VH-VL binders against NAD kinase (nadK). Designs and how they scored, part 15

Target 1, 268 residues: NAD kinase (nadK), of Syntrophomonas wolfei subsp. wolfei (q0aze0)
Amino acid sequence: MKIILVNNRFKENTEKKAQEIAGQLSALNVEVIIDNGLDEPYAGTVDFIMVLGGDGTMLRAARRYGQRAIPVLGVNMGTVGFLSNIEINELAEYLPLILREEYSLEARMMLEVAVFQQQSLLTRVFCLNELLLRSNSPRMLSFALEISGQKLEPYRGDGLIVSTTTGSTAYSLSAGGPIADPQLDAFIVTPVASHIINKRPLVVSPEREISLHLLEEREAIIGIDGQIKMDFGAENRVLIKRAPHPLLMVNLKAKPFFTSIDRSLQRQ

## First folded at step 2 (VH-VL)

Design d39 (from x34 with light chain N36T; framework fv_ixekizumab)
Fold by ESMFold2-Fast, scan of step 2:
Structure d39 (fold): chain C 268 residues (1-268), chain A 122 residues (1-122), chain B 112 residues (1-112)
Amino acid sequence: as target 1 above (268 residues)
Amino acid sequence: QVQLVQSGAEVKKPGSSVKVSCKASGGTFSSYAIHWVRQAPGQGLEWMGVIIPILGTADYNQRFKGRVTITADESTSTAYMELSSLRSEDTAVYYCARGHTYKYSSGYFDYWGQGTLVTVSS
Amino acid sequence: DIVMTQTPLSLSVTPGQPASISCRSSQSLLHSSGYTYLHWYLQKPGQSPQLLIYLGSNRASGVPDRFSGSGSGTDFTLKISRVEAEDVGVYYCMQALQTPLTFGQGTKLEIK
């Protein structure tokens, strides 16, 4: 069995803990590849991906490996979040189940984001939570939104979020979007500080294609999962589709989404 | 163009807390990270933590062991750093600094506040 | 924590002469993106630090071309081709690859 161990290099002692776990797995005849973020994603075949860290580490792992249809387990190392399934102190208890492949899988949709300059593809990235289009100056944006070729009236405001259902509790929530069951596949389109009073969040089929471009030259950025940032100008266009493969999340114990989010909202 | 303006010097007693403000002007406040760095007299620079308003997240240097809290008010474009259970060794100039990107661990500090001297004495 | 070590801790140079400051990290600062998250700052007496060099070798806006940054992996150098009186102060390297962000102990540059 070959496992990729993804660690959060931005937290103290994470590399040391990853090495300890790798040693334990090697003692059980498991081949371990450590991904601490310093190199390109491991290109070989693997059977399982174990993510050590919080939601941020899981988002990075999803961008790097989510399209490969490999089971991914989130192991929390102290940061409370929505994307981990077990705690680090529970790993020893669940490890025999992992090695025997005695677990269930949840499919989580991902976005495919293609950024163009005029007619040329500049980059293509995948993400688990959302794309954020946002102004990078005090000036509001004027931009066009098209959904499967249907051109909506222009948007004016600070920006727009195109989110997965998993991302419904991230930036989309902060901007006034709905909370969605992550078992559903849908795009959630949430305006950011729109100047047009009737612009509401939209929930649309994941089969649709969403296109964005600026109607005026402005300083803007697009953000992916809150982790990567790209400049976006009037010569750019972004196309958003459902990614070809969902992220396959390992479920070793019940994690009640609705009661967890309800408690989080009560603490706000 | 971009400017970070901090609150004035403070003299505090051991065991109390201090809250330093950092008001940003020019540019979109929520698009950038605000870091806090301190410098004890005659010593080097020490990173305390960061707030990223657009992510709604803060991260801290564990050396301050739950004593530091960094917050932001987007409506006033102001970040705050509160340090509790003050000790004499907390006497330092406290700086806020803007991270170039909203990613807290990969940005460089392109603009710095003027610094706030916090003196902890009896 | 990533430990940043600067050498020398102080140097005195005659105006017009070059200066060189070394910075070493306890682990590689190369990110998977291909960028090196190593930055240099100058703190002039009585002033806030100011950015000189970012991402290893990029000169910040308004910084004279006599300043340059180089290096890769764990070994970095800040060079001043001809030191001027206005360059006096303490120079710091900083890693931004992982939290906590850490600084070198500083190098004090004085005019002879």
Scores: ipSAE 0.000, ipTM 0.375, lowest interface PAE 20.6, mean pLDDT 85

Design d4 (from x34 with heavy chain A58T; framework fv_ixekizumab)
Fold by OpenDDE, second read of step 3:
Structure d4 (fold): chain C 268 residues (1-268), chain A 122 residues (1-122), chain B 112 residues (1-112)
Amino acid sequence: as target 1 above (268 residues)
Amino acid sequence: QVQLVQSGAEVKKPGSSVKVSCKASGGTFSSYAIHWVRQAPGQGLEWMGVIIPILGTTDYNQRFKGRVTITADESTSTAYMELSSLRSEDTAVYYCARGHTYKYSSGYFDYWGQGTLVTVSS
Amino acid sequence: DIVMTQTPLSLSVTPGQPASISCRSSQSLLHSSGYNYLHWYLQKPGQSPQLLIYLGSNRASGVPDRFSGSGSGTDFTLKISRVEAEDVGVYYCMQALQTPLTFGQGTKLEIK
């Protein structure tokens, strides 16, 4: 068995724990690769990914490995979030199940985000939470939203979020988006400080495609999962689709999503 | 509660194909594997193959020499087993069963369908 | 393929008396994790098989404690401490170490 341990190199606690766990797994004849984000993602085949840390680390792991259809386990290390399945102090209890490959999986839809300059593809990224388009100045943006070729009325505001249902409890929520059942596949299109009073978020079928572009010469940026940032101008277009593959999240421990929402959100 | 409900009995001619369905309810369909096991009259159990719907991966008993095709529709929580080039020896009760394992290791079946009788006769 | 061999193939037991079924595999079913990938099923007359014991010694949900599984490697045993009328049926062992999954021949338990 080969396992990738994903941690955050900027969190000393997670680095130390990763080394400790790596030693334990090696003693059990498990091949271990530690990914602290410093190097390129491991390109070889692996059987399991263990994410040590919080939601941010999971988001990075999802972007790096999510398209490879590898089981991903979130192990919380004292943070508050929605993407961890077990606590670090529970790892010893569940390790036998992991080694026996006796677990169930939960599919979480990801976004495929493609950024273009005219007809040229600049970059393509898969992400678990959301794509954010926002102004890079105190001035509002004017931008066009198209859904499956249907042109909506131009948006005016600070920006727009296109989120997965997984991402519904992230920035989309702060912007007034709905909380979505993570077992549901859908896009959530949430305006950020829209000029139109009470502009409502859209819940969109994952079968559709979403495109965004600016209608004026303004400086903007796009953000992906709050971790990737790039400049976005009038010459650019972003196309958002459902990713071809979901993130396969390991389900060792059932979590009551709806009963824990209040507690989790209060701590954010 | 978890239930696996299979399609009804079939009577087929030799050389034809049969497709049996298995609909899961009461649980998360895509989180588990669906295995197919058959039992000839008065005989033991024989494993045919497995599918992991969420991965779309399958594995088959090579004794069937490619005659078995297992598919799954996540939207309807239904798995299918198709057996082609039917022979009289294929007369059996066919079961679907839910498994808990990834990559087919340590697989045990905690829930079973009611079985589907397939009779192959001239 | 891993060959599973059960003994006996049939047994008749007086209610209240114990019963024992042996299952032997052609190769070790001990996984690197330390668990044996051997499971037991019961098929009652006219019914689908049902899980009794998984991973050698763990009782499935709803299975009475009079059922127990033991063994390791290539030799396994299912024991019933006190046989009841509801225990009538065919018992199967199954290995899940590797595909194809394979079953024993089955052991038919009857009441005297």
Scores: ipSAE 0.020, ipTM 0.547, lowest interface PAE 5.6, mean pLDDT 91
Fold by ESMFold2-Fast, scan of step 2:
Structure d4 (fold): chain C 268 residues (1-268), chain A 122 residues (1-122), chain B 112 residues (1-112)
Amino acid sequence: as target 1 above (268 residues)
Amino acid sequence: QVQLVQSGAEVKKPGSSVKVSCKASGGTFSSYAIHWVRQAPGQGLEWMGVIIPILGTTDYNQRFKGRVTITADESTSTAYMELSSLRSEDTAVYYCARGHTYKYSSGYFDYWGQGTLVTVSS
Amino acid sequence: DIVMTQTPLSLSVTPGQPASISCRSSQSLLHSSGYNYLHWYLQKPGQSPQLLIYLGSNRASGVPDRFSGSGSGTDFTLKISRVEAEDVGVYYCMQALQTPLTFGQGTKLEIK
């Protein structure tokens, strides 16, 4: 059995914890590959991915490995989050279940984001939460949104978010988007500070294609999962569709989504 | 509680096809592999193939030489096994079974359907 | 394909006496995870097979402790410490190391 341990080397001595866990797994005849984010993703075949950290580390793991149809377990290192399933101090208890594959899986849709310059593909990335188009200056953007070839009236404002249902509790929520059941597959399209009255969040089929382009030259960026930023100008177009494969998330213990989000929203 | 419920018995002529259904209830259908196993009268168990609904992928026993097709409908939590070009030696009880893992191999079958008798006679 | 061979093919046991069934694979079933991908099933007359032992030696839920599995690599044994009337049926071992999954030919257990 081969497992990738994904960690963030810049957080709290996590490299040392990853090495300790790797030693424990090696004692159980498990080969371990450590991915701290510095190198290219591991190119070989693996059986399981263990993410040591918070939601940010899981988002990175999903972008690097989410399209390979390999089970991914989020192990929290002390920070509360939505994408981890167990705590680090519970890992030893659950390791036998992991090795015997005695766990359930939950499929989480991902976005495929293709950015073009004129008609040339510049980059193609995957993400678990969302794509954000936003102004990088005090000036509002004017941009066009098309959904499966249907051209909407132009948007004016600070930007737009195209989110998965997993991303509904991330930036889309902060911008006024709905809370979505993560077991549903859908795109959530949420305007950011729209100047146009009654531009509402849209919930659309995950089989649709969404495209965005600027209608005038402005300083804008495309953001991916809050971790990657790319410049976006009037010569650029972005195409967003459902990624070919979902992220396969491991459930070892019940995580009640609705009561968790409800309590989160009641915080002072 | 998890249950696998299969469609009823069928009598088919040689050269025809049969499609057996297996409806899962009481658990998460897409999290597990669904295997198909047959048993000819008085004989042992023979593995036919598997589908992984969450991935939409299949693997088949080569003995059936392209005659078997396994599909799944996640919206109804139902797996199907279709066997074409039926021969008299295909007379058997056909079982669906849930592998405890989403993989083609490694899994133990923790739940079995009740079986579907398919009789092939002229 | 991995060939699974069971011995004996049938046995008749007086109630309360022990029974032992052997299963041999044509290649090692020990995976790099340290587990043997060998599972045992019982098929009672007129019923679907049911899981008895998984990963070589683990008893399935609801299986009495008089059942035990042992072995590693190519040789595996299922033991019943005290055979009871409800144990009548055909016992099958199955390898799950690789597809196609393959079963032994079955061992029929009868009571005298």
Scores: ipSAE 0.331, ipTM 0.737, lowest interface PAE 4.8, mean pLDDT 89

Design d40 (from x34 with light chain L55K; framework fv_ixekizumab)
Fold by ESMFold2-Fast, scan of step 2:
Structure d40 (fold): chain C 268 residues (1-268), chain A 122 residues (1-122), chain B 112 residues (1-112)
Amino acid sequence: as target 1 above (268 residues)
Amino acid sequence: QVQLVQSGAEVKKPGSSVKVSCKASGGTFSSYAIHWVRQAPGQGLEWMGVIIPILGTADYNQRFKGRVTITADESTSTAYMELSSLRSEDTAVYYCARGHTYKYSSGYFDYWGQGTLVTVSS
Amino acid sequence: DIVMTQTPLSLSVTPGQPASISCRSSQSLLHSSGYNYLHWYLQKPGQSPQLLIYKGSNRASGVPDRFSGSGSGTDFTLKISRVEAEDVGVYYCMQALQTPLTFGQGTKLEIK
């Protein structure tokens, strides 16, 4: 069995813990590849991905490996989050189940984001939570939203979020979007500080294609999962689709989504 | 309890196609692989292919090259196996079976359907 | 393709006596994970196959203690410590190391 351990090198405690876990797995004849985020993603075949850290580390792992259809387990290192399944102090207890493949999988849809300059493809990225279009200056944006070729009335405001259902509890929630069951596949389209009072979040089929472009020369950015930023101008167009493969998340331990989000919202 | 229930027996002409269904109940359909295995009268077991509903992907035994197609409908927890260009030697009992894991290989078959007899004759 | 060979092809046993079935693969079924991807099934007359042993030596849920599996790499054995009338049927080994998954020819167990 070959496992990738994804950690955050800039946190010394997670690097040290990754080395300890790698030693434990090697003692069980498991080959371990450590991904600390600094090198290119491991290109070889692997059987399992173990993410050591918080939700941010899981988002990076999903972007790097989510399209390979490999089971991904989130192991919490301290701070509570939505994307981890077990705590680090529980890993030894659950390790035999991991090695015997005695767990269930939950499919989480991902976004495929393609950015164009005129007719030329500039980049293609994947993400688990959302794409954010936002102004990079004090001036509001004027932009066009198309859903499967249907042109909506122009948007005016600070931006727009296109989110997965997993991302419904991330930035989309902060911008006024609904909380969605992550077992559903859907896009959630949430406006950011719209100047039109009745622009509501939209919940649309994941089979639809969403297109965005600016109607005026403005400074804007495209943000991916809060981790990647790209400049976006009037000559750019972004196309958003459901990614070819979902992220396969490992469930070793019952984690009721609705009671977890309810507790989180009450603490805010 | 988990059950796999298959469609009923079929009699087909040479050159036609047959589509057998396999409905899963009592467990999580999407987290498992659904395999198809056939058994000609008085013969052993032969693996035909597999579908992994959660990934939407299938893999096939090259012996059936281009003739077999396996699909799944997660909304009804049903897998389908379609075999085209039928010949008399395709007369067999066709089984669906659940692999305990999402992978094409490694899995053991913890539950089997009751089998569907497909007879190919003039 | 991995070729699976079972011996014997048929076996006749007096009730209460032991039975042993061998399964040999054309290449090692031991994966880098440490598991042997070799599984055993029983098909009783007129019934679908049922799982007996998985990953070489693990007894499936509901399978009596009298059934055991052993072996590693290319050589595997299924043993029944005391055969009962309900054990009549055809026993198959299957490799799951790689696709296409392949079965042995089957071993028919009958009561004397």
Scores: ipSAE 0.006, ipTM 0.547, lowest interface PAE 10.3, mean pLDDT 88

Design d41 (from x34 with light chain L55R; framework fv_ixekizumab)
Fold by ESMFold2-Fast, scan of step 2:
Structure d41 (fold): chain C 268 residues (1-268), chain A 122 residues (1-122), chain B 112 residues (1-112)
Amino acid sequence: as target 1 above (268 residues)
Amino acid sequence: QVQLVQSGAEVKKPGSSVKVSCKASGGTFSSYAIHWVRQAPGQGLEWMGVIIPILGTADYNQRFKGRVTITADESTSTAYMELSSLRSEDTAVYYCARGHTYKYSSGYFDYWGQGTLVTVSS
Amino acid sequence: DIVMTQTPLSLSVTPGQPASISCRSSQSLLHSSGYNYLHWYLQKPGQSPQLLIYRGSNRASGVPDRFSGSGSGTDFTLKISRVEAEDVGVYYCMQALQTPLTFGQGTKLEIK
């Protein structure tokens, strides 16, 4: 069995803990690849991905490996989040189940984001939470939104978020978007500080193709899961689709979404 | 308690198609692979194919490729196996079985359906 | 395709006596994970197959300890230490290393 351990090298003690876990797994004849985010993603075949950290580390793992149909387990290292399933102090208890492949899986849709400069593809990125288009200056944006070829009235405001249902509790929530059951597959399209009083978030089929482009030259950026930032100008276009594969999240114990989000909202 | 419950017996004419259902109850359906295995009267077990509902992908035994289609409806926890261009040699009991993993291979079949007899006769 | 060969194809056993069934594969079923992807099933008369042994030697839940599996690579054995009347049926080995998954021909166990 070959396992990737994904950790954040820059968090204190996570590298030490990753090395400790790698040693334990190697003693059980498990080959371990450590991914601390500094190098290229591991290119070989692997059986399992263990993410040591919070939601941010899981988002990085999903971007790097989410399209390979490999089970991904979130192991919380101290910061409570929505994407971890077990705590680090529970790992020893669940490790035998992991090694025997005795766990359930939950599919989480991902976005495929393709950014063009005129007709040339600049980059294609996958993400678990959202794409953000936002002004990079005090001036608001004027931009076009198309959904499956249907041109909507121009948007004016600070930007737009296109989110998965998993991302509904991330930046889309802060911008006024709905909380969505992560078992649903849908895009949530949430305006950011739109000056048009009746612009509402949209919930659309995940089979839709969404495109965005600026209607006048402004300083803007595209953000991916809050982790990748790209300049975006009037010569650029972005296309957003459902990614070919969902992220396969390992479920070793029940994590009831609705009671978890309810508690989080009451403590804000 | 996990159960796989299959649709009832069918009698079909040569050249027609049959679609057998397999409904999972008790456990999660999406996290597992659902395999289809057939058994002709008095003969052994023959693997036909598998669907991984969580990925929406299927794999087939080359012997049946082009005639067999396996689909899944996660909302009803039901897998389907459709076999077209039926021949008398397709007369068999068709079983669905759950692989313990989401993968096409590696899995052991921890639960089996009760079987569906399909008779192909003129 | 991986070819699975069982021997014997039939055996008759007096209750309380041991039984042994061999399964051989045309290529190694030992994966880089350390597992042998070979599983054993029993089909009792008029019933669906049921899991007995998975990954060479692990007894499935509810399977009596008189059943044991052994072997690695290409040669595997299923043993019943003392056969009971309820053990009558056809035993199949299956390789799950790669698709298409393939079964042995089956071994019919009868009581004398």
Scores: ipSAE 0.012, ipTM 0.587, lowest interface PAE 8.7, mean pLDDT 88

Design d42 (from x34 with light chain N58Y; framework fv_ixekizumab)
Fold by ESMFold2-Fast, scan of step 2:
Structure d42 (fold): chain C 268 residues (1-268), chain A 122 residues (1-122), chain B 112 residues (1-112)
Amino acid sequence: as target 1 above (268 residues)
Amino acid sequence: QVQLVQSGAEVKKPGSSVKVSCKASGGTFSSYAIHWVRQAPGQGLEWMGVIIPILGTADYNQRFKGRVTITADESTSTAYMELSSLRSEDTAVYYCARGHTYKYSSGYFDYWGQGTLVTVSS
Amino acid sequence: DIVMTQTPLSLSVTPGQPASISCRSSQSLLHSSGYNYLHWYLQKPGQSPQLLIYLGSYRASGVPDRFSGSGSGTDFTLKISRVEAEDVGVYYCMQALQTPLTFGQGTKLEIK
């Protein structure tokens, strides 16, 4: 068995813990690849991905490996989050189940984001939560939104979020989007500080193709999962589709999504 | 409480095709692999193939040379196995079985359907 | 293809006595995870097969303590410490290390 350990080397003690776990796994005849984010993603075949950290580390792992149809387990290292399944102090208890592949999987849709400069593909990335288009200055954006070839009336405001259902509790929530069951597949399109009074969040089929481009020359930014930031100008367009494969999240321990989010919202 | 319920017995002529269904209840259908295994009268068990609904991917025992197709409808939690160009040697009880993990090469079958008898005769 | 060979092909046991069934694979079933991808099933007369033992030695949920599995690599054994009337049927080993998944020819257990 070959396992990738994904960790955040910039967090105190996470690198030490990753090395410790890698040593334990190696003693059990498991080949371990450590991915601390510095190098290119591991290109070989692997059986399992273990993410040591919070939701941010899971988002990076999903972007790097989510399209390979490999089970991904989130192991929480301190910060409470929605994407981890077990705590680090529970790992020893669950490790035998992991090694004999005794677990269930939950599919989480991902976005495929393609950014073009005129007719040329500039980059293609995958993400678990959302794409954010936002102004990079005090001036509002004027931009076009098309859904499966249907041109909507122009948007005016600070930006737009195109989110998965998993991302419904991230930036989309902060911008007034709905809370969605993460087991449902849908795009959630949420305007950011729209100056058009009747622009509401949209929930659309995951089979839809969404495109965005600026109607006026403005300084804007595309953000992906809050981690990747790219300049976006009038010569650019972005195409958003459902990714070919969902992220396969390992379920070793039941987590009640609706009661968890309800408690989180009451604390805010 | 997981249960796999298969469609009823069928009698087919040589050269025709048969499509057997397997409806899952009591569990998360998309989290598991559904395998198909057959058993000819008085014989042992033979693995035919698998569908992994969460991935939409299927794999087959090469012995069936493109005669077998396994599909799944996640909205109804139902897997299907279609076998074409039927011969008398295809007379068997066909079982669906749930693989505990998504990898068919490492999986064990924790739940089985009740079986569907397919008789091929002229 | 990996070939699975069971011995004996039939076994007749007096109630309360032990039974032992052997399964041999044509190549090692020890996976890089350290587990053997060998599983045991029981098919009672007129019923679907049911899982008894998975990954060589782990007892499936609801399976009585009298059933145990052992072995590694190419040689595996299923033991029943005290055979009961309800244990009658055909026992199959299966390898899940590589496709196609393959079964042993089966061992028929009967009560005298």
Scores: ipSAE 0.006, ipTM 0.508, lowest interface PAE 10.6, mean pLDDT 86

Design d44 (from x34 with light chain T99Y; framework fv_ixekizumab)
Fold by ESMFold2-Fast, scan of step 2:
Structure d44 (fold): chain C 268 residues (1-268), chain A 122 residues (1-122), chain B 112 residues (1-112)
Amino acid sequence: as target 1 above (268 residues)
Amino acid sequence: QVQLVQSGAEVKKPGSSVKVSCKASGGTFSSYAIHWVRQAPGQGLEWMGVIIPILGTADYNQRFKGRVTITADESTSTAYMELSSLRSEDTAVYYCARGHTYKYSSGYFDYWGQGTLVTVSS
Amino acid sequence: DIVMTQTPLSLSVTPGQPASISCRSSQSLLHSSGYNYLHWYLQKPGQSPQLLIYLGSNRASGVPDRFSGSGSGTDFTLKISRVEAEDVGVYYCMQALQYPLTFGQGTKLEIK
C-alpha cells in the first residue's frame, strides 16, 4: 500500500505530526510519500491520500490529486473546517479500517477550468470550490457569460464566481450565493457586485459548459480556490465544465453539514 | 492511451480449468481495479468479480465463489481470472475492464479488454 | 442483489428519430455522496462494451452530445436525440452501488 501525506511545511506542528505518522505507517509496511506543498505533485502509483491540516490543505490536495480516483481523507489538526472527516486524536482508532479499506466514499464534483488565448489552450486546472473572475483595477468589468452555447445579456460588475456545491460555503457565500447540499451536483454562478439589478445567482446542471470572456480590454484575474491567480484579458476566454472524476472523500464517521454551517453562520 | 489486452481463445473440456490474462498499459493499475465480466452467446453481461492489484485483494460474485480466482501481478500490470470445474454453461466471452473502485467508489468501467472466448465442450 | 430492469428489450428506430431507453433499479442508487451509481454501456456488434454515461448523467470521453443520461434514485433514462447508423447495438445499464455489480438485460437498438 502507498499513501501520500499532504501537509503544510510552514506549520511546525503539522510537519512534525506528518513525520510521526509516516514512521507509524512505515512500521506497518506502508510506503509513505510526504507532500508538503513545495514540490511538484507525486507522479507515481498511490492508493490513499491523507490530508493533515485544514480546508486549505484539502483544497491543495484536491487540485493536485483529485482527478486520480484515489481516496482522500481529511484529518483535522484542531481548527474547524468543512472538508475534514476525523480529528487527529481519532486517527489511531480509524487506522485499521483505513488499511483494510473498510470505509465509504463520498464523491464531490470538481471543476475543470481551461484558459485559452485566442484559439490556443494556455492551461487546464481542476478545483474543488470555485473559479473567481474579478477586476484587478477600480473599473467594472464588462463580460460575456455563455451557458451551453446560450449567450446571456452582458454582465457589468466586479466579477463572477462559478462554484461547485462544495464551494457554496466559500467565496460564493460571501458574494450572496446560496448554501447548497454538498451531496448535490450543480454549478452555482454568483455575480460579484453586479451593476445590473436583474443579474441573480444561477444554479445550473453540472452537465452544462460555462464560458467567460471580456467584452472590453480590462485588467482582470482568474482565481482558482483562492490559491492560483492568473491574468485575464480580452484576448482570453475560459471554459468551465464538470471535471472527469469527482474527488473521492473518505467517510469514516458522520459529519452533520447543516448543523455545522448553521452554527458557523450564527457566529458571523 | 490506455489498453487492456487479453489472452487468446481457448477450448476446454468439462471439469478442467481455464486462466485468462489481462495486461494493462498506459497507466491503469495504480489507482484502479480490474473487473471481470462474462457474456454467454446471445446473452447479457454478468459480473464475476474484481481485484485491487496493489493489495492483491479480490471480491467475487457469490454465484462463482469457490470456482473463480482473480489474481494480479503488479510487476507486469497483468490480472488473471481462473475458472475451475468448467461446465458447458461456462462457454462465454470473458472481458476484463478497468473500474474506479474502492469499497464504495463509482465503479464505472472506462476501458474494456477485447474479450476472450472460452468454449467448454466434450 | 440489486435487480436492474430495462425497457424496452428491443426497439427499431428510423435514422434521425429519437430513442429512449429506461432502466429501473430494485432499490435507490443514490449514494450519500449525492451521486447515482448508475452507468450506461453500448456494445456494438462484434465489439467489447464501451462506456457511454457514468454516474447517471456524465458523458464519457468521445461520446457524442446526442447521448444524454437522466434520472435519480430508481428510475433512469438514456436518450439519443437523433439516432445514427453507428448507434446500432445493445445498450446496458449497470448499478455500481454495491456488490455484486449487476446489469440490466440489455436493449437492442436496430435501424428500420
Scores: ipSAE 0.000, ipTM 0.371, lowest interface PAE 17.6, mean pLDDT 85

